# Ledger of designs, part 25: VH-VL binders against Probable transcription termination protein NusA (nusA)

Target 1, 139 residues: Probable transcription termination protein NusA (nusA), of Halococcus morrhuae (Micrococcus morrhuae) (p15738)
Amino acid sequence: MRVTLSDTALRHIALFEDVTGASAVDCLVDDDRVCFLVATGEMSDAIGPDGTTVEQVEERLDKRVSLVENADTAELFVANALAPAVVHNVTISENASTVAYAEVDRADTGVAIGRDGETIETARRLAERQFDIDDIELA
Below, E stands for the ipSAE of ESMFold2; O stands for the ipSAE of OpenDDE; V2 stands for 0.75 times the mean of E and O plus 0.25 times the DockQ between their complexes.

## First folded at step 8 (VH-VL; framework fv_remtolumab_arm2)

Design g8 (from f1 with heavy chain S30K R57T S103K; at its last look DockQ between E and O 0.95; V2 from the best seeds 0.84)
Fold by OpenDDE, look of step 8:
Structure g8 (fold): chain C 139 residues (1-139), chain A 118 residues (1-118), chain B 107 residues (1-107)
Amino acid sequence: as target 1 above (139 residues)
Amino acid sequence: EVQLVQSGAEVKKPGSSVKVSCKASGGTFKRYNIGWVRQAPGQGLEWMGYIIPILGTARYAQKFQGRVTITADESTTTAYMELSGLTSDDTAVYYCARDYYGKGFDYWGQGTTVTVSS
Amino acid sequence: EIVLTQSPDFQSVTPKEKVTITCRASQRIGSYLHWYQQKPDQPPKLLIKYADKSISGVPSRFSGSGSGTDFTLTINGLEAEDAGTYYCQQSYETPYTFGPGTKVDIK
């Protein structure tokens, strides 16, 4: 799916790519944080040695930055979006609405939700944009 | 090599309109936006707006909203800037410039002098 | 809009001397600040992007620094050909805005 990016998102992607050398296919912009959807296989480049590269992005953007690695399937995408929580299985249910059910390790439920729900919310936003997933539920 | 070539000098009457063209070559037209910047005699640089050709969307400085129209033709890789309701205050050199989404204007046209006089 | 100011407005410099130009933004803009050189009857030329990143083809004597609101362009060893007006420009948000410019003359 092709998503129309805002001008702000495009500017952040341009800076991200200039700093990291990695590609970003999507970008969620909030007041105090930015999330980049990193091209499949390029997460290590985006993070850099000991996180130094992504830290440079944060400094240059003057915002908190989170990264999600893209994937070809909805199941793997949802798992990547909930990282670093361990996801055992993802099931996509297609009825009146499309819902992804993610089986997360019990010990990582808080990780999957994230600080103030930021991780799960970001995952939901990206999944909707990229895969037309209406909701993600933790099972 | 990337080049931006603009149309020639214009002499206009007050109240009229001017349309300046900017032909891009040597690069990928769709991947960049084209901005327009003007400079009155002896003054600084003033951003007017830009267009994202691949999206066909333009953004304008509030000062020029309703009076400026920026367009792009992908088939000819040419951007246009039309300014209406001209006054003597619009006398300036108008530049088109390439920008990769806020990365800086790395290539510029040679400029188009627009003179507005009665 | 974001307002950029520059200092000084003008300076006359002896060749080989160090030149320092400052640019200040009315709000934090991260590293979305670029520097340009303009000579008479020519379009501006990009010198530095994203506050401190070099541009291919630009002499190494040009460098940039800063982040947030305060930025600096430095010319280490001014050459005669460096005479011109220097502008900072922010791309943090629209409308893009330029500083008022700093004119540099050679003594």
Scores: ipSAE 0.873, ipTM 0.940, lowest interface PAE 0.5, mean pLDDT 96
Fold by ESMFold2, look of step 8:
Structure g8 (fold): chain C 139 residues (1-139), chain A 118 residues (1-118), chain B 107 residues (1-107)
Amino acid sequence: as target 1 above (139 residues)
Amino acid sequence: EVQLVQSGAEVKKPGSSVKVSCKASGGTFKRYNIGWVRQAPGQGLEWMGYIIPILGTARYAQKFQGRVTITADESTTTAYMELSGLTSDDTAVYYCARDYYGKGFDYWGQGTTVTVSS
Amino acid sequence: EIVLTQSPDFQSVTPKEKVTITCRASQRIGSYLHWYQQKPDQPPKLLIKYADKSISGVPSRFSGSGSGTDFTLTINGLEAEDAGTYYCQQSYETPYTFGPGTKVDIK
């Protein structure tokens, strides 16, 4: 099923695209943060020189912003969603449920989880929305 | 050239309803929200609601909830605003205006004067 | 519902002088604030979007600033055709709301 965007998500995407020139294909809106799923190949435009463009988005939204680069395959998508953690491999298991097993560098487990689990939970939400993946496990 | 053309002025009795049309041309109808803003004589601007054609849903100001219905017809690229239970306080100019997801109302209709008198 | 207030309610200004209009929001709205000019018997015209971004076809003497709760529209060198009423409007959340307006008149 195609991803449904809320009215609020559409407004934040419009601002994001106006500021960055990059396209967002999805947007997760929480109380204190927003995550944009950036079109493949457009992360540099979204981030800008020394991160100044995404900082402008944060200022204009008055919310923390995270960015995930979209991908054509579930494996690459999951790896992108856990960036900047080093992901060596992603294996998709389709048994009773669809689970992505991400082999994350041991030094980067904390990065992949993120503060209060925000990174891994954001990755799980995007993977479910975009690829019908039921869960992500750090192998 | 983007253009919004509204239906003509109306005189209504208290308790009746009015339905104002807004024909959009010169753009992609489904990409934009159509909002409705009214202005009583000598007063400021008051947002009533808008329709989000890509979602097929509308949002309304609480003041008008239950009295206003905003719809769109993609085949004719026309939006409609219907206000029921009219009172003299509803005498105003009613504008439709185009909005790209909160980027500001960049194109406005010419306005439709609705006069409610007994 | 987000309340916008404007100051002043009215200004009578000599041509060529600077006009400053303020808008204050009842909560933080980031940069989701837009400015409009309205002349008698005309629909409003968008002047500034997202607090400070210019609109094609709007004279450069119009500029905006601010973020969060406090916003300013500036007319640098008022011209006779600038007489009218100026409104701020927030799009941070629905219901969208307008400020009460600031009438600018030419001395």
Scores: ipSAE 0.726, ipTM 0.889, lowest interface PAE 1.2, mean pLDDT 92
ESMFold2 (binder alone), look of step 8: mean pLDDT 92; pTM 0.945

## First folded at step 9 (VH-VL; framework fv_remtolumab_arm2)

Design h1 (from g1 with light chain K53Q; at its last look DockQ between E and O 0.96; V2 from the best seeds 0.89)
Fold by ESMFold2, fold request of step 10:
Structure h1 (fold): chain C 139 residues (1-139), chain A 118 residues (1-118), chain B 107 residues (1-107)
Amino acid sequence: as target 1 above (139 residues)
Amino acid sequence: EVQLVQSGAEVKKPGSSVKVSCKASGYTFSRYNIGWVRQAPGQGLEWMGYIIPILGRARYAQKFQGRVTITADESTTTAYMELSGLTSDDTAVYYCARDYYGSGFDYWGQGTTVTVSS
Amino acid sequence: EIVLTQSPDFQSVTPKEKVTITCRASQRIGSYLHWYQQKPDQPPKLLIKYADQSISGVPSRFSGSGSGTDFTLTINGLEAEDAGTYYCQQSYETPYTFGPGTKVDIK
């Protein structure tokens, strides 16, 4: 789906591609952090050995960076956005609103939410932008 | 092989407008942005704005907001900068320059001298 | 709007010696800092992008370093052809801005 990228997002994507060699299809920019939606199959290039490539991106942006791998289906996309939490299943419900129900391993609920809710909120923002999903609920 | 060729020098009266062209060749025009930078005699470089041709999106420095219009024509691979309400303070060399989303201006036009005098 | 300052304004340097030019930003800009050389009556030429990355066709004696607010351009072994004015430029946010320039002459 077509999303609107801010000028800042476009600049950050260009730097990301320059450092990693990977492509980003979306970029969420906040005050102290950036999330890149990485093209399918390119996460290893973006992360680099022992995470050293993504750490270089963080240094050059002077911001914390998170990465989500893009996917062709909403279900896989939501599971990818909650990584590294183990997601057993995702069900999309389309009623008055479109909600993704993610069945997350009980031990990983905290991982799926993330510090200050950052992981789940990032997942919700990307899912809305890419798939018009209104919310993600952890089952 | 990348080349930016600008239109010729112009002498203008105060209150008039100038439109400078920048013909690009040797690369895929829509893949890069075009910025406009001017330099008054004996002075430094001043960014005026840019256009993102693939998005049809232009941005301007606040100093020029309302007086400058930057456009691009994919079919002719040409960018344009038009500055209105000219004063003697606008006397400068005007450059177009290629940019990949803020990675630095890697190719520059030859410059267009604009002289504003009565 | 991000202000860039440069030091020194001018320097006259003996051939083969090291030249150091500094650029300071009014706020943190990560590595969004680029360096240019301009000779009289010519457009600027990009020397270094993203603080420290080399540009094809630029002599290896030119290098960049720094991040955040403090950046340095170094010429390791000045050549006569290196005389000119050097500018830093930030692309962290619009409006993009240039430093005021550092003029380098051969002593």
Scores: ipSAE 0.874, ipTM 0.944, lowest interface PAE 0.5, mean pLDDT 94
Fold by OpenDDE, fold request of step 10:
Structure h1 (fold): chain C 139 residues (1-139), chain A 118 residues (1-118), chain B 107 residues (1-107)
Amino acid sequence: as target 1 above (139 residues)
Amino acid sequence: EVQLVQSGAEVKKPGSSVKVSCKASGYTFSRYNIGWVRQAPGQGLEWMGYIIPILGRARYAQKFQGRVTITADESTTTAYMELSGLTSDDTAVYYCARDYYGSGFDYWGQGTTVTVSS
Amino acid sequence: EIVLTQSPDFQSVTPKEKVTITCRASQRIGSYLHWYQQKPDQPPKLLIKYADQSISGVPSRFSGSGSGTDFTLTINGLEAEDAGTYYCQQSYETPYTFGPGTKVDIK
């Protein structure tokens, strides 16, 4: 599915790229938070030393910022989207709908879900946009 | 070098339309947006809208919605601004300017004077 | 829409003196604030982007600061060629809006 970025998302990506020097291929914008899908291999640049770069992005956007590293495979993508939760493996099931089953370390289930479900929801939104995954289930 | 070259001055009657062109060169046209800003004599700057050429998506200030149309032709790297229903209040210098998705207007056209008089 | 105000409206300054222009936004806009200089019969020129980021080719005497709602453009050591009108502009959301401008004359 071709991703359609809103004007707001495009403005945030422009600022993100200007601050970090890293590329973002997608951006989810909510009222109080923004998630950038960082190009594969550029996460270190996006974060910066001790997180100072991403913190600068937060300050300039005046919103909470989360980062997800892009990946070439759906399995790795889902794992990256659930970070920092430890994901042991991801299985993609294709039936009437496409569902990703992520085997998450038992101790990290809460991390994978995130506060108020923000992490898992963001992962689901990105996975749908990038890989046509209809749902992500934790196992 | 980056350049935006606009069409020449226009003198229009009330109720008519004007279409100003903005020829861009010196950069990849599809990578940047083109905004339109006007300035009435002795007044400040007023944003009219912009276009994202690669998407063909334009946004307009509410004041001009229904009366302004901004377009872009990638084959000629030219942006256009058409304003209809002209009145004397539309007398101004109209500028096109390059904008990388809200990063500021870093290059401007030379301006096009539009005079509306009976 | 987001309304921008500027202070002062006009300023007459002796060369080499420090000039300070303020811009206030009606709501928080993060760093989505840019500064322009306009001289008579010329288009505006971008001086500072994203509140404090320098622009290539712009003299180092120009600097910007601020975030949220309050922003400042500073000219450290005004030159005669700096006479003109200065505008702030927000790109936080559409419609983009400009401040009313600050005219700077040289004594």
Scores: ipSAE 0.930, ipTM 0.968, lowest interface PAE 0.4, mean pLDDT 97
ESMFold2, look of step 9: ipSAE 0.843; ipTM 0.930
ESMFold2 (binder alone), look of step 9: mean pLDDT 94; pTM 0.958
OpenDDE, look of step 9: ipSAE 0.896; ipTM 0.953
ESMFold2, fold request of step 10: ipSAE 0.871, 0.865; ipTM 0.944, 0.941
ESMFold2 (binder alone), fold request of step 10: mean pLDDT 94, 94, 94; pTM 0.959, 0.956, 0.957
OpenDDE, fold request of step 10: ipSAE 0.929, 0.930; ipTM 0.968, 0.968
ESMFold2, look of step 16: ipSAE 0.852; ipTM 0.934
ESMFold2 (binder alone), look of step 16: mean pLDDT 94; pTM 0.959
OpenDDE, look of step 16: ipSAE 0.872; ipTM 0.942

Design h2 (from g1 with light chain K53Q E93D; at its last look DockQ between E and O 0.95; V2 from the best seeds 0.90)
Fold by ESMFold2, look of step 9:
Structure h2 (fold): chain C 139 residues (1-139), chain A 118 residues (1-118), chain B 107 residues (1-107)
Amino acid sequence: as target 1 above (139 residues)
Amino acid sequence: EVQLVQSGAEVKKPGSSVKVSCKASGYTFSRYNIGWVRQAPGQGLEWMGYIIPILGRARYAQKFQGRVTITADESTTTAYMELSGLTSDDTAVYYCARDYYGSGFDYWGQGTTVTVSS
Amino acid sequence: EIVLTQSPDFQSVTPKEKVTITCRASQRIGSYLHWYQQKPDQPPKLLIKYADQSISGVPSRFSGSGSGTDFTLTINGLEAEDAGTYYCQQSYDTPYTFGPGTKVDIK
């Protein structure tokens, strides 16, 4: 699936790549936050030692930053988007709509939802953009 | 290495149009945007707009909206800026410049002088 | 649109002295601020990108600092060839905008 990027997203990706050396596949831009979908295998470059590289990106953008690692399959993608929550299994249901059911460790349901629901909402937006998944539900 | 070569100087009458070309070489044309900046005599720099060649997507400063058209042709690695409805206030040097998605204009054309007079 | 102001408008400086030019943005722009030098009858030349990053081939006496709304270009040890006009430019959002320029002369 090819995704259309706004002019602002393209500029933020360019700065992200300049600072981190990692590639971003997608970028969600909000008023006070940005989420980068990082190319598979490049999360350590994006984060940097003790998070110092991603912190530099935050300073230069003047926005909070979150990172999600890209994946080739919808199931792994959804699990990555809910990290660091422990996801035991993801099942994709393709009936009237396409829904991902994520089996999250009971201790991690709060982590999977995130502050003000930001983690689950970001996961839903990326999954829709990248895999045409209509929703993510925690099982 | 990287070069942006612009078309020659133009003298125009009020109400006419001008089209300036910008031939790029020495790099992968589609990887960079081309911006257009003008400078009236003795004045500062004024951004007019840019094009993202790989997307065919152009953006314009509001001041020029409706009068300016920026295009690019990958087959000839050439960008164009056309400004219509010229007045004497449009007398300026027009520059094209390379930009990697807002990282700064790192290479500039030599400039094209456009003089609008009766 | 984002307005950039520069200070001073004009500066006449003895060779080997330090030059400081400031740029202020009308809103926060993170580090999306770039500096250019322009000599008479020439196109501008990029000196500093993203507020403080050096450009290959630009002398090390040129440096940038700042973020948010307040930015500074410093020339540490001015040379005769540095005479010209200096512009800041933001790329945080379109329309991109330039500061009005600071003219630097050698006295």
Scores: ipSAE 0.850, ipTM 0.933, lowest interface PAE 0.6, mean pLDDT 94
Fold by OpenDDE, look of step 9:
Structure h2 (fold): chain C 139 residues (1-139), chain A 118 residues (1-118), chain B 107 residues (1-107)
Amino acid sequence: as target 1 above (139 residues)
Amino acid sequence: EVQLVQSGAEVKKPGSSVKVSCKASGYTFSRYNIGWVRQAPGQGLEWMGYIIPILGRARYAQKFQGRVTITADESTTTAYMELSGLTSDDTAVYYCARDYYGSGFDYWGQGTTVTVSS
Amino acid sequence: EIVLTQSPDFQSVTPKEKVTITCRASQRIGSYLHWYQQKPDQPPKLLIKYADQSISGVPSRFSGSGSGTDFTLTINGLEAEDAGTYYCQQSYDTPYTFGPGTKVDIK
């Protein structure tokens, strides 16, 4: 599905690309944080040595930045979006709605959710935009 | 080589409209935005708006909303700026400039002088 | 809209001297600040993007610094050809806005 980006998102992507040399295919903009969906295979470039590159992005944007690596399959995408939580398996159920069930390591449930639910919410937002996934449930 | 070539000087009467063209070449037209900036004689630079060619989406400064229309034709790689309801205050040099989504205007047209006089 | 101010309005400088131009934004804009040089009867020329990023073809004597609300353009060793008006411009949000400009003259 083609994603409609706001002008703000487009400007943030442009800056991200300029700083990191990596491509972002999507960008979620909130008041105090920005999430970039990094092109598959370019996550290392986006992060940089010891995270120095993504830190530069944060400084230049003056916002907290999170990164999610894109993927070709919905299953891998959901797993990437819940990182750094360890995801053992992802099952996509297609009924009246499309729900992704992610088996997360018990010790990483909190990580998958993130502080104030930011990680799981971001994952849900991106999954909806990129793969028409209506919901992500942790199993 | 990236080039933006604008249409020639215009002399207009008050109340009329002017349409300036900006022919882009030397790069992938759809990858960059085209902004329009004007400069009255002896004055500073004033942003009017920009167009995202691939989306056909334009943004305008509030001062010109309802009076300015910015468009882009991908088939001819040409951007246009039309300003209506001209007054003497619209006398200025109008520039088109390339902008990669807020990365700065890295290439500029030569400018189009628009003179509004009765 | 985001208002940009510049200081000074005008500088008359001897060749080889250091020139400093300041731009201040009415709100925090991160690094979304660019610098331009304009000479008479010419369009502006991009000198620095994103506060401190160099532009290909621009002499190394031009540099930029700053973030948030305060930005500086520095010319280390002014050349005669550097006479002109310098503008800052923000792209943090629309409408894009320019500073009022700083005119640099050569003594």
Scores: ipSAE 0.910, ipTM 0.958, lowest interface PAE 0.5, mean pLDDT 97
ESMFold2 (binder alone), look of step 9: mean pLDDT 94; pTM 0.959

Design h3 (from g1 with heavy chain S30T; at its last look DockQ between E and O 0.96; V2 from the best seeds 0.87)
Fold by ESMFold2, look of step 9:
Structure h3 (fold): chain C 139 residues (1-139), chain A 118 residues (1-118), chain B 107 residues (1-107)
Amino acid sequence: as target 1 above (139 residues)
Amino acid sequence: EVQLVQSGAEVKKPGSSVKVSCKASGYTFTRYNIGWVRQAPGQGLEWMGYIIPILGRARYAQKFQGRVTITADESTTTAYMELSGLTSDDTAVYYCARDYYGSGFDYWGQGTTVTVSS
Amino acid sequence: EIVLTQSPDFQSVTPKEKVTITCRASQRIGSYLHWYQQKPDQPPKLLIKYADKSISGVPSRFSGSGSGTDFTLTINGLEAEDAGTYYCQQSYETPYTFGPGTKVDIK
């Protein structure tokens, strides 16, 4: 699905690609953080040894950075967006609205939600943009 | 070889308009933005705006808002800058320059001198 | 609109000496700062992108540093061909802006 990128998102993607050598498919820009949707198979390049490459991106943007690996299916995409939480299964329900039900390992529910809900909110935003999913619920 | 070739020098009367062309070659036109920068005699560089050709989206410095229009024609790989309501303060060399989404202007046109006088 | 200032306005420098030019932004801009050299009657030439990243074909005597609001261009061992005016430019947000320039002459 084709998404529209703001001028700021386009600039941040260009810097990200210059620093990491990895490609970004999407970019969410907030006041204090940026999330890059990284091309499938390129997360290791984006993160770098001991996370040093993504730390360089954070330094140059002067913002916190999070990374989500892209996927071709909605189910895998939602699981990737909740990483590093262990996701056992994702079911997409298309009734009055489209909802992804993610079965997360019980020990990882807090990880899937993230500090101040940032992980689950980022996942919801990306899933809506990329797959027209209205919500993600943790089962 | 990347090249940006601009239209020739122009002499204009106050109140008229000027349209400068910038023909790009040697790269995929829609992958880069084209910015416009001017320089009055003996003065510094002044950013006027840019266009994102793949989106057809232009941005302008507030100083020029309402007087400048920047466009691009993908079929001819040419960008244009039109400035209206000219005064003597608009006498300058006008440059187009290539930019990959804010990574710096890596290739510049040769410049187009616009002289505004009565 | 982000304002860039540069110091000094002008330097007259003996060949082989070190030149230091500073650029200060009116707000934090991360590393979205680029440096250009302009010689008389020529378009500007990109020297450094993203504060400190080198450009292919630019002599290694040119280097950049800084982040946030304070940035420096250094010419380590000035050569006669380096005479010209140097500009910083930010791309953190539109409208992009340039510093006022620093003119460097050879004594």
Scores: ipSAE 0.852, ipTM 0.933, lowest interface PAE 0.6, mean pLDDT 94
Fold by OpenDDE, look of step 9:
Structure h3 (fold): chain C 139 residues (1-139), chain A 118 residues (1-118), chain B 107 residues (1-107)
Amino acid sequence: as target 1 above (139 residues)
Amino acid sequence: EVQLVQSGAEVKKPGSSVKVSCKASGYTFTRYNIGWVRQAPGQGLEWMGYIIPILGRARYAQKFQGRVTITADESTTTAYMELSGLTSDDTAVYYCARDYYGSGFDYWGQGTTVTVSS
Amino acid sequence: EIVLTQSPDFQSVTPKEKVTITCRASQRIGSYLHWYQQKPDQPPKLLIKYADKSISGVPSRFSGSGSGTDFTLTINGLEAEDAGTYYCQQSYETPYTFGPGTKVDIK
């Protein structure tokens, strides 16, 4: 399914690109936070030295910003979306629904979930949009 | 060189419609939005709406909802603004301008004077 | 809609002096504020985007600052050619809106 971006998301992407010089292929907009799906290979540009570039984006948006690096495969995508949690393996099960099973380091389960479940929820939203993954389960 | 060239001046009667064209060149047409801004004589700038050519999606100011239509033709790289139900209050210079998704209007047309009089 | 106000409405300035124009938004708009210069019988010209980012071809004497609700355009050393009306514009959300403008004359 082709991703449809809202006008707000498009404006945030435009600002992101202007500040970072990196490309964003998707953007999730919430009330107090924004997540950018950064083009593959451009994450370092988006973050900048010691995070200074992404901090500029936060300041200019006046919202919390999270970044997820895009990937060519669903497995790598899910792993990237759960960062900085260490993901050992991702298995995609295609039955009545498509479910990604991510083997996360036990010590990083909380990281993969994130504050108030923000990380895993964002991962699920992006995975559905980008790879038609119906659910992500931590294994 | 980026250029926006608008159609010529219009003189219209009340109740009629006007359609202004904006020919874009010098850049990838589908990468930028085209906004429309008007300016009544001696007054400030008023945003009317914009179109996202690649999506064919337009947004309008509430003041003009139901009366304005903004379109874009990729094959000719031309944007259009049609305003119906004209009154003397619509007398103004109408500008088209390029906008990269809210990054500011970096290039403007020369303006089209629309005069509405009996 | 987001309402923008500007101050002052008018300035008469001697060449080489510093000019300061303020723009205030009715709500927080981050850095989604742009500045334009308009001369008689010409379309507006973009001077500053995203509050403080310079535009290619615009003299360095023009600068912008601010975030949230309060923004400032500064002209360090006004030139005779800088006479005109200056507008702020927000792109935080639709409808896009402009400030009422600040007219700058040369003494």
Scores: ipSAE 0.832, ipTM 0.929, lowest interface PAE 0.6, mean pLDDT 96
ESMFold2 (binder alone), look of step 9: mean pLDDT 94; pTM 0.960

